# VHH binders against q89az9, part 8

Target 1, 320 residues: q89az9
Amino acid sequence: MNLNGEQKSAVLLALVGIDKAIEILKELSIQEIENIAKCMSYMDVISSITADLVLSEFCNEVRINKDQNISFINNNFIISLLKKVLGEHHAVLLLDKFKNQKNISDNIKKLNLINPEKIVSLIKGEHPQIIATILIYLNRNHAANILSYFEDNLSLDIIRRIANFSSLKKLGQEEFVKIIDNLINKYQNSMLNQQGIVTAVELLKLIKRDQETKILTKMFSSDKVLAKRIKTKMLEFSDIINLDDVYIRRLIKVFPLYELSEIMKVEKEEFKKKFYKNMSLENTNLIKNYCSKKIFISNDLIQKKRNNLLNSVKKILYNS
Short names: E, the ipSAE of ESMFold2; O, the ipSAE of OpenDDE; V2, 0.75 times the mean of E and O plus 0.25 times the DockQ between their complexes.

## First folded at step 1 (VHH)

Design d04 (framework vhh_7pa5_2; at its last look DockQ between E and O 0.01; V2 from the best seeds 0.00; counts 0 for: pae E 23.3 > 2, unsure alone 62.4 < 65, grease 25.4 > 24.2, placed apart)
Fold by ESMFold2, look of step 2:
Parts: C-alpha cells; structure tokens; sequence
Structure d04 (fold): chain B 320 residues (1-320), chain A 122 residues (1-122)
C-alpha cells in the first residue's frame, strides 16, 4: 500500500468508530489531529481489503469484517469528532481553515477538467498575478496549454510571475478562494447559457420554418449576439459547403488532415471540391490517395467525425 | 477512427464488485478527459464519473461516490471503472466516453463506445 502514517491513522479511526476515535485523538497533539482530520476530509473510499491491510499492520489480534466495504466521506463525522475532542470553539476554527484548503482543491479539480480554450476566455481579463497563481495550481500540461493561448508579452509576464512566486500569502488564501469561486461561477453561468441555447435550438428546429424565420429575425433586431449564437448552434453539416472560403481555410489549419481524409472518403465530390480549392496541392493529393484506398469506416464513427468537423466550424464562426 | 470498446460487465448479486475496462484507439488518449456514462432500462444517459487527461482531477456522481473508482492507464490507452458494493439501481449499460465539449459534471460526449451491460439482481 502507498498509504502514509497519517492516511493509515485516518483509515484506522474510521474503522474503530467515533467513540474509540475520540479516545485516540485526545492523546495526540493539535498538529497531529489537524493532519489526520485533513486526510479524513479527502478520503472517499475504503475497501475491506485496505481496511484489513491497515489493521493487520498495527494490530494482529483484531480483525475487521473482511467481506464488508466501508467508506469515509462524511464531514459530519469529522465535525462531531473534533467538537468532542477539542471543544466547539477550536473545532470551528480548524474546520474553517480546512474548508478554504478544500475549496481551493475542489475548484482546481474543476478547472483542470475544463477545456484550456474555455479557461483562457474566463481568465483573459484578470490581472497577470492572478493568472500566474491559477496556473501554478493547475496540472503542468494543462497550464502550459492555457499559457500557449496568450500573446508573447503577456506569456512572458505570467512566466516571470510564476518563477518569482512565493507562498500563497502574497495573494491570501481566502482572497484566492473568492477568485476561483468567481471563475467557476462564471463558467457555470456560461454552461447554463449554453444549455438554454441548446434547448432554444431544439425548439426552433421543431417549429415551422416561417415561424422560425420570424423569431430569429426579431431576435436579431433585439439581441444580435444571442441570435448569432442560436444560428451558429443551428448549423448543420450540410451547411459547411456554403461557408465563405476564408472559414474553410481557417478550418483546414486547425482540423487534423487524417480525420478530414476520413470524412472526405464518404462525402460527395461537391464537398471535396470546396476543400480542395482551399488547400495545398500536396495535401489535396494526400487526401485523394486516402480516398482511393479500400478502408472500412463504420457509419457510427464517421458520423462522430462529421460532428467534430461541424463543432470546429461552430467554434470558428462563434469566435469570429 | 475513434474506437472505444468497453468490457468487464456481467451479472452480479447486490454487494458484489465488477471492474470495467475501456480500450481506446484512433485518437491521442492522453489529451482528453474520459468519462463513464450509464443508461438504465428506459432512462436517458446518466453521468457516472470523469477523469482528467493526467488523472489529476477525478469527479463522481453522488449516487456512486465511495463505491466506484475511476482510473486510467495512458500507456495502455485504457480507462477503468472499479465498481464495489453494487446495488440493483446500478443496473445499466455502461459507456466509455471521450470528453469533447466544454461540459463538466454529467457532460454528454459526442463519442460513445458500444457499452457493456452490468446487471445487479438477486
């Protein structure tokens, strides 16, 4: 097992129950209790195998039911334990400290899952020190990808601030919590707006075309940005051939040639010609060579690749 | 050609365990977050768990927290789901999914595997 002593202690305390855990914790220093409580607050899953291994290491005379899985995820357990051991005042102070640390960890986890391009849009207007601090906490490859979207002068400033970063105390732990909470809230609001757009598009596709046209025309007059977003989301794969060549050239620069070749193999010649006139002779010949080969591509997979191409088009149109 | 092939499903009694695998090919596996999504009989897709491209961030639906563990092996292009303490409500077709959108927390991806059936019945 890769569990350290504090993690093993957290598992043991969860296994023996709250009454015995209180007795054990009362004999520990405040720092030791803090470290164990931190481990407990982050533990989600304890298997019977893990429980047996921990117990065997520290006490061969006592066995926990090997056939039962257990879990330790309840903050109420930790709160009750700390209140009984330390008293309510000290327990509250310690839990406030852990809350801020956990909030930062949870929000960083969320930020690491968000597309780098979207993160850039969320943080683009923030002070470079704030951007640097966020990037320090993110996974290195994720942070590097995000950094690559900024222009050279800003990237240099951000790297300089990362290199000179001391502890979080310069920004303040509580202030940083507020900043990343705000960023997550902005993302969630953007996601809710995206859900609303998707719903609106689904409804508009189901109504009569003359009614659809009247609604979109009226919306374009009152809220051009919203109307553009809805129209872009309503874009279908068949619409790609009707785009201006400038968008096709931008698409070719960012879309993988191999995937484009797979799409081209099943598309009509009219579609292929639209792309060929916007690419180099060398790349055109590579695609034509691929199209001449007998390669099977399932209908499900090709439909997914067509959707990927369409999504790339939508990103180009939305950001233009 | 993106391919996601799920395996490891089967019949199990309540309280039992299963380990699902998803073999991925046709894309750079290391660049993408991966998710498990399930579809119970007569229900729409339900997000189960997501793991970031480097395993640095992991999220679970409330219904499976403490029972399921997601993991990945980028060297083998394989996604895993360890399911413990299975309940009848976990009965579903489980799909491996490549995260292509801006969604997080129950996001629905455009790329799905064929699915592997998990049945929890006494």
Amino acid sequence: as target 1 above (320 residues)
Amino acid sequence: QVQLVESGGGMVQPGGSLRLSCAASGFTFDDYAMSWVRRAPGKGPEWVSTISWNSGSISYADSVKGRFTISRDNAKNTLYLQMNSLKPEDTALYYCAKDIGDYVWGSYEDYWGQGTQVTVSS
Scores: ipSAE 0.000, ipTM 0.106, lowest interface PAE 23.3, mean pLDDT 73
Fold by ESMFold2-Fast, scan of step 1:
Structure d04 (fold): chain B 320 residues (1-320), chain A 122 residues (1-122)
Amino acid sequence: as target 1 above (320 residues)
Amino acid sequence: QVQLVESGGGMVQPGGSLRLSCAASGFTFDDYAMSWVRRAPGKGPEWVSTISWNSGSISYADSVKGRFTISRDNAKNTLYLQMNSLKPEDTALYYCAKDIGDYVWGSYEDYWGQGTQVTVSS
């Protein structure tokens, strides 16, 4: 684990104790104190091994008790140091600044780890200025990937806002922290809701078919929304042939004919007949023409296309 | 100096419709995105809708999506909000805002006009 110079300085100051740290800090400029305090506010726990390595690297002639551990560089320690060096007023202003920057930084790290598609789902309903501000703070590659999911007109609006962005004022920083916190909470709640449905589906698949049907029927009577969500999630490709013709007709209107043709090339006659029954003669002939061609399609690509079809079915069932 | 004058508010029954207008002056109207923001009694400001300078990008708050339509006439320097299927929850003072982004951060007074009152009650 490699620490940068500012992080190593923060560790050294913590290790020498408050009285000696104050003496050192009094010899530093305000800008240098701010940089060190910022690093300290981002550090929580240091092991005795890490502390020993940092000290040995810069203090070869210092003998340290290796049995000692540094537990926390907590807010009380930082507050006491800054108050003694800078005075009450300046210390409070500096700590507020670092608290907001730390909250933004921590949450941005979390957002950079979230799948771009999921972030799009969370932010697409936000004001374009909020979207623009989030993208400014994200990793450039991650932000570019997220931006690629938006339509041209919205992307243009967002880029104009980014180009005209100068900085967040104090009030804006406070509101931005709230917005990012809310997004992280929505993501965590979405994950918990998804896990709950997945667990319920897995359990239902492990019980007897008759008991599964009985439970879903009773659930449909008491909570139609939950029953619909679970039943839709349980849907497999093999279930498509058993769907009512109404849903097949809706599916044909929204699913690309070329992708359907690729799927039809490898499917059984019963599956093909179900779809042909619900489409025009022109479209049926186009599919039959494609199926007669000697075109190679990999098993991976076919499975991807089958998953696309199944996902389209799930969207139709959820919206009905 | 930026001037925004809202009009078109009034009292309607649930399910009714109203059309709000905002007359803008003191700046180049077609260079800026414009927004509608509302303030319900005892609550803070809530963003309602935004339209880009050329009407190419339009956004709505989830609470009004499908019921409200924002539009603009750059030749007349006027912003509109068509409100349909009004609910008691839509009762608020409605404000027109020049969208430089600051209002989403709670800085409203420098960008809003006097507002127009919308009351939805039976």
Scores: ipSAE 0.186, ipTM 0.675, lowest interface PAE 5.9, mean pLDDT 78
Fold by OpenDDE, look of step 2:
Structure d04 (fold): chain B 320 residues (1-320), chain A 122 residues (1-122)
Amino acid sequence: as target 1 above (320 residues)
Amino acid sequence: QVQLVESGGGMVQPGGSLRLSCAASGFTFDDYAMSWVRRAPGKGPEWVSTISWNSGSISYADSVKGRFTISRDNAKNTLYLQMNSLKPEDTALYYCAKDIGDYVWGSYEDYWGQGTQVTVSS
């Protein structure tokens, strides 16, 4: 049984009924009541096994139904209990708080499962304080990965905000819930809309190249937008060396030289040559100088940088 | 004491343009990111745009992206918002805001200026 004391208490209180629960809660501090109530609010369904274990541990005299799942904790029960113990006004406020916290928690769990690049795309247009707040709630590694995709100035701002963060107040919580909900909805919608394209891309990658080219050429004539979306989705980092020089020149103009240098440090000579022939001698020398330095970059970071470059290329191609 | 004074609001027709200004005093202006927020009648406050201290980072709400442009003049301690292609939905009281440490959203009293009214109507 992986329940903590508060959780066990919550289960017990639910099992003993509201009248007895009230008597018990009256003996507890407000903080204890809040903690237990929070646990109760998070418990929708408890297995009979779990309930039995809790009862065996704390109370042998209470009989429980032998159903696989017990749904004895509901909002009405919690509301009634808290109103009797804390008063109506305080109870309502507390329940709202719990609801918001649960919502945030649930959505954060979802966000933690979304790839960093996608998260960035979803949140890049948000206020820096919102971004900072989101990152605070995410897993640390995930947040760090996400942060790595932002520009230096923005990253600094975000970190500063994180460092100065104290708490999310009530009004902030309400707004934050809305924001996160919206983000999740956007993500879900994007996934639904992209599912077909992903499938198409997967299929196109499996067919002969000549056939792929024919299909995309025809598609381009009838639906340029769709064709571009598919082509850009199909583009891999390894394909960059095969792009026309015009696109490389455009890329060089918009992609930070320092980041490009980091990528070039680990890339093959063919990749380097492709870029050198399309940039100034001055910038070439800067990159060469950087490549000569004994600097270690993690594979993960390099991959992120490669992805950034690829995304820049894709953007250029899509808008061409 | 921190003071923010917004100006430049008015009534315009849909598709029109306005330029808002915010005069800042009482703090080191170039140390802080600045933001515009707005409050429409009967609605909560909405974030509009933010600009970093050196204008190196700029962000916009999706609702105004492509239409509004935030800028600043650190020498004049002034924040600007160029609003183009205005829509009725842009009708609101517009506030400039200094960097917010904690995310507290919901009341205009949390903002530092008196606001300037923008009304978009035919």
Scores: ipSAE 0.000, ipTM 0.205, lowest interface PAE 12.3, mean pLDDT 79
ESMFold2 (binder alone), look of step 2: mean pLDDT 78; pTM 0.795

Design d05 (framework vhh_8h5u_2)
Fold by ESMFold2-Fast, scan of step 1:
Structure d05 (fold): chain B 320 residues (1-320), chain A 125 residues (1-125)
Amino acid sequence: as target 1 above (320 residues)
Amino acid sequence: EVQVVESGGGLVQPGGSLRLSCAASGFTFSTYDYAMGWYRQAPGNQHERVAIITSGGSTNYPDSVKGRFTISRDNAKNTGYLQMNSLKSEDTAVYYCAADLWSDYDLEPEEYDYWGQGTQVTVSS
């Protein structure tokens, strides 16, 4: 574990106990105290091994307890220490500042792990200045991917705001924290809703087909949107042959002909006939010509191509 | 949706007074560094800046209205105001409210994010 000077100072102060820590902090500038307190607020538990390493660098008169780990859990030590050194009012203001900064950092880490497409759906209703501020805090690659989903006029507005960004006032910072928290909560609720649909699909696949059909038909009459979402999630590659010709024609217009040719090379005649019926003679002949060639395609590549086709079908059915 | 809406325009005699209101929705004045301005446009003329206020309380007025017009805001009501006193026939125009978020300085018209639809002020007998 590589600790910087502020982190080592934090560990040392915790080890010497509150009375000695107060004596040491009185010799420091307010800025130095703030930096150390910030490090303390970000630390949770320090192992006895790490504490011993810090102590080995500082051979001062300190109380040593090799059987105890240093805990910053619930900030009780930090709160007590800062109140005694800085006074109650100043300590509360400083701790609130660190708490807000830590909350922003933690939530930004979570946002960096969320798919760009999902973040776009969550933030598209926010003011461009809020979007710009979020992108400033995110990893550059992640922010660029998110930005690429916006229309040119909005992207221009966002970039202008990023270029001209100066600062947020205290109230604006507090509202920004709330906005970020709300976005994380919306994402978590969205994930729970998505898992619910997955669970419903799994259960429907495990019951008798007659009962499944009856449930879906009744659901389609009472909640068409939910029924469509469930049916889309239940769609398998083998279902493609049973689609109406209208959907096959739409699929052919958007799916790459070469990729379709690769799939056709390994599919049964009934599947091929379904597609040939719905495409031009020119394209049919191109596919038949490719299928007559002795070209090896790996099973992994074929599965990937089949998944690409299925995903295109899902997009057509979802957007219709 | 973020928008600003003007009200309080009307017909007034020379020497009279009017107070224009600019109600903001979709954002709050208390949470942002902002700039708010009032602009006017008379038929056949370019638009003219008449007042600016920033979140820091800084105000600016052109000589044509200085001492007669006062810009203010009420953060609790999320509303800006333009108090117009000693009105002249030359003050006859459509008055527009403009707002920009995160800007704490005087802006050119094309730099404001949000504009109202305008409210007519006519100074005539």
Scores: ipSAE 0.000, ipTM 0.099, lowest interface PAE 24.1, mean pLDDT 74

Design d06 (framework vhh_h_nbbcii10_fgla)
Fold by ESMFold2-Fast, scan of step 1:
Structure d06 (fold): chain B 320 residues (1-320), chain A 127 residues (1-127)
Amino acid sequence: as target 1 above (320 residues)
Amino acid sequence: QVQLVESGGGLVQPGGSLRLSCAASGFTFSSSYDYALGWFRQAPGQGLEAVAAISGSGGSTYYADSVKGRFTISRDNSKNTLYLQMNSLRAEDTAVYYCAADTFGYMSTDWAEYDYWGQGTLVTVSS
């Protein structure tokens, strides 16, 4: 992390405390105070290491509790400081201004982390002016990747709108914030649907097997896509030994022999026998030779290899 | 290469019994996560109807209301064979009987959900 002067000033003022910070800020211009307040509003959490670095640059005679991180979000320090320096009315106006700017920036930052193809699916139904406005606020590389998914006529319309963009008017800004919030909520709801599947799987694993089978059978008849998603998620490493030999043979063709050898080193004889009867004598001997060597493999590495094998099984059975 | 072959059909008098067999090749009956099995029938001039189904684990069964208490579905994993024991047969049971397999290992009453099908065996219930 490399902080600019305003960011370093913000950290130092937070560390020094309100009374001393007020005396320092009173010597600054209103513009300088606004710049520092803006930096504070955009900064979320500062690690104790970063705080110590700023303090070391300023003066090593000051010591701070290194167990604490400094947060500029929901911080009564910023509110109290601005009210005492600027007066209550001007402090509220300034905080509201920076809060609105930060909300847009935070949501845009989230969109920059979402895969371009997924963003296209979320915004393809929006008016070209909304799409253009979103792309203006995104990172240029990310925006270019998103734009590449649109047809030439729509891309032309979007680029024209971007070229003619000067600024959003007050009402347009408020509508834009709501649109961005709705897009983020749609994306988060799709992620929550994944958590819902996880919860359903955990509950199904805890009920009696007969009831689980009845529920999944009925679900398969009424919603095959949901049933397939749940069944895929329910598969565990222990289920592999119960798979039909045709799936084991397919798995062996696509899964790296060396990784399989590493897994075989820690597995029970029943598991090994299931694979050996479905593979060539040459490959069986290669695995047996590896297993006979006294090589230590970490539990973390084995678990990663097991997860790789299970994921390969899921691809063969369900195209996940 | 999955294949299902039915046998045991024929002519029987009302009140009689028949046992249908379905021999499977290309997969095994031991998996709790693969291959649910079912019996379907098609009477003359009628659509395909689910008769009975058994889950991949063998722990759950389904029967159509018209056959419940008279028919029993079972599987022999060692012989890789599905059975339908048909007791107290009625003229209305006259149909071509098909065995079917589903790769999910869960029962379904919808014939369209089954991936593999036998050629069928005729059951005629008459004097």
Scores: ipSAE 0.000, ipTM 0.192, lowest interface PAE 17.5, mean pLDDT 74

Design d07 (framework vhh_7ubx_2)
Fold by ESMFold2-Fast, scan of step 1:
Structure d07 (fold): chain B 320 residues (1-320), chain A 121 residues (1-121)
Amino acid sequence: as target 1 above (320 residues)
Amino acid sequence: QVQLVESGGGLVQPGGSLRLSCAASGFTFSSYAMTWVRQAPGKGPEWIATISSGGSTMRDDSTKGRFTISRDNAKNTLYLQMTSLKPEDTALYYCAKGEWELLSDSYFDYRGPGTQVTVSS
């Protein structure tokens, strides 16, 4: 673990024990105490090896016991230190401030990792002032991508609000934490819903086909949307060869011929025959001509093309 | 300096009515637009209505037929008349100084402590 100076100071204070740490902190400025307390609030368990490295670096001539592991998640330890140095009221305010800053920072990092389209779906119902505030705290490139999904009038309103925005005061920060936390929870719930569909699909694939058919048929009658989602998720590339010729003909009309040619170059003869049977002689000859050429196509590109074909099949069967 | 105190909330049954009041002090009430905002648990703040210094009103479409914003400049008081209340109207209702469209940090800093409205079912 490579620690900065503030983190090393926090480790040293923990190692010397609470009584001695308090005496040292009394000699520091308020800003220095806040910086050290902030580091302590973010730190987890420290191994004896890391503690030894810190001791070795900071204690040139002093012999100190090095046989300890330290945990900084102990609220009583941190509160006792801050309360003794700053007084009870200021200690509570400082701890609350650190928790809010950590929550905002952590949640913003999470939002920056979420796809712009998904964020738009989560925030499109929020007031423009809330959207503006979120975009201010996100990475500029990420915020710009999100903004591009909104219609012109809303984008104008959001930009105007951003231009007129000042830094959030204490009450505004508390409210913002709640809003961001709610957005993260909505995203996680969306992921759990996807997990549920995956679990259902896995279970259906493991039961007898007759039971699977009965369950799906009843589901189409009672919950058509759920049935379509599950059946769409169950379809695999290997299923394409078993589709009725009617669907193959529809697929050929919609799917780009050149992209189909690239797929055909690596597929088995039985797969090729299924498609050739359902297309014009002209198109069949074009594909066969492409397949005869010694052109290298990466495995990654082929897999992308295969996924494109499968998605087109799913649209024809369930999403038209 | 700016002080806003909401009142009139409480427990009410679906279909019932409540009148919320906001007592304002520390500024020239008649010179400013005033806004009602609500926040349900786990939700962001939702704009309900704004009334201009001149008395013109703007309301959210979802509540236009059920909620009416009004003001009494002589009493420095803002009102929200709520009718045909639904469980989804359950929220903490806040009074704020200014127009929602122009609210920056003021929405968070100059709103009152709020009044709880609970519509039981």
Scores: ipSAE 0.000, ipTM 0.158, lowest interface PAE 21.2, mean pLDDT 73

Design d08 (framework vhh_surovatamig_d1)
Fold by ESMFold2-Fast, scan of step 1:
Structure d08 (fold): chain B 320 residues (1-320), chain A 123 residues (1-123)
Amino acid sequence: as target 1 above (320 residues)
Amino acid sequence: EVQLVESGGGLVQPGGSLRLSCAASGFTFSDYYMSWVRQAPGKGLEWVATIKQDGSEKDYVDSVKGRFTISRDNAKKSLYLQMNSLRAEDTAVYYCARETYFGELLSDAFDIRGQGTLVTVSS
């Protein structure tokens, strides 16, 4: 990895040991000390190879233990160094400030990767001041997309709060860190639940169908929400032919006839008969007429249409 | 408007004592950590001492530990610095500062409003 001058300085100070580092920092300005301390606080581990490169650049290898990996975040070195240079109170406050800024920065990066609709579901119940503060820290495009989900009166309130925002005081920063951490945890818990559902589906597909049916039936009686989520994830296109006629009739009412006719052109006779049994003679004849025409449909288009049909089935089976 | 007015500086011989005062107005004094910072001639700002809102916690730069005592009177909205065993190195303009920690730099932590009070330690 390529380190900047401040990062190289941080590595070098760590390698020379605390007593020498204190003497060096005593000669620097408060801003220079703060920049180096910030770099140290944001570094996790420095490899011996990286340390060797820094030492080689400064031509002072014989007196420094370059075979050690350096960890800054959980190292008493930074705390001891700053306490001796700046005093206990300022050292603690400065480190606390850097930890809060790093936590906010890291969590904001995570929030910028989350779908706007999902973020709205997580924050819509929060006070407008909290929503405004979150939007200030997010990327402008992302924040604008999130804002678009709110009603005009709430959007006005939020924008007014953003316009009047100056900065977060120490207590406000501490509370904001907690709020952001809670939001990330809620999102991660939903992700873990999805991973668990995938595992459950994979296991259920590997057992005998009669055992699978018994388990899902009992689950529907004890936890309907979980049962619906699992069953929705399990459904495949090949399962459509095995659906009760009632569901096929409901599907035909909501799915476009032309799109269905395109699918029918490439499906087996068994599949076609299942649908024809559940539709009018007029519509059956329209589909059969389309299937008799020598029209070439791309494989990509067919797969897209098949996915549309499967999604419609999922909505019918597991929607209220 | 936030105001901080320092007083109590003067000329003193090495080994002598001085008591600095800071009168605060325009804000809720009891809600803030308060600090003393100093600037020696031709040098940058140096933090000296800090006191918590209720006076329960105090901290000092190593060079003044055991010699200086910071205190506050929330009813009078006043901050104090008792300076004993003064040295030539203590010669500086002393500022009363409200701590905020709004900015990226440590210097942004000090809301300095007054002109300061000059302390000269010389024989």
Scores: ipSAE 0.000, ipTM 0.114, lowest interface PAE 19.6, mean pLDDT 75

Design d09 (framework vhh_7pa5_2)
Fold by ESMFold2-Fast, scan of step 1:
Structure d09 (fold): chain B 320 residues (1-320), chain A 124 residues (1-124)
Amino acid sequence: as target 1 above (320 residues)
Amino acid sequence: QVQLVESGGGMVQPGGSLRLSCAASGFTFSSYEMSWVRRAPGKGPEWVSTISSSGSTISYADSVKGRFTISRDNAKNTLYLQMNSLKPEDTALYYCARGDYSEWFGELLPFDYWGQGTQVTVSS
């Protein structure tokens, strides 16, 4: 993979030396400095003797090229410099090592963004050593959350392996890269599968209601599982008004009255009447009393409450 | 000299079964964890299963859980893999390896601790 601007800057600053690096960093923004600092660990793999030799050669090469008015030093220049200083064979080995470490880092960043529950589904069948290695490289809070999903015996095995971990050797790094790539590909493929259902729902909502009804009716006869998945995804808050009174009464028995009152404060009269018709006078009066109060509720909180109500409806309709 | 000799591979139809055996010699078999590892054409090695020295602790890769069973006979110095409900994706060269899969990452399983492998082909 090619180095980005921050990574190229980090390599360049390490090669230029501490005194010159400080002078350059003083000319950069605080955010730019923070970004470069994150890449500096890549330079930790270079011995002090090697770093000194590379730095000396770099300073000499920069001095020689100063008269040519070179405005910046690119990745190809740095590679050529490393080959000149270390020899082609050793330079290639060093660059390959950086590439593998970078690939692991990039893939770990992707895993840190994936929900812990989903990661558990992806890795639960992997060897405990692989699970332990993944957790070592993940953010501590993320790793702890993932670990909490495993049974006591497996968690013990994983923690023991983490405690005894020293480093990934060459073969281990190569295999780990492949394993992480496969996990990310499995995650992406799972997302693509879900997109099919979403697309079907969107198309069904755009066609004539008569045609939609005919398609769904035939689907219930031939593939009940698919029909249920599509129906669950199709249900919207606006559909609640069209539910039979039986379902509204069941919903009222299980959904918190206070949350319902918050929703009622912003809903249309038609929606309110549908619920009031199906609840006790006592509960109706409690909700009406709440709605008469001058209490502000944020749009974000209202949407969250509406989603809670919709989820309760989905459980009543499809979880019997 | 450590030797591991796999056998029992062959061609089978999807849904079929095969039983792999690994005959170990040149070391105290009962003192070591043993593993099965497979390699499909154009792919890297994939860990399949591991069994502890006593046989009390067993683990499987997610892809084979519920279908494969690892076992050992310390008196006969033999490791087994019973493969049921075989799928085309199970087509690979299967290797017997001395040690836990964790040693794979540490370069602690030299080639002399691996067998020659036995080919399993699942096709209709």
Scores: ipSAE 0.000, ipTM 0.343, lowest interface PAE 11.6, mean pLDDT 74

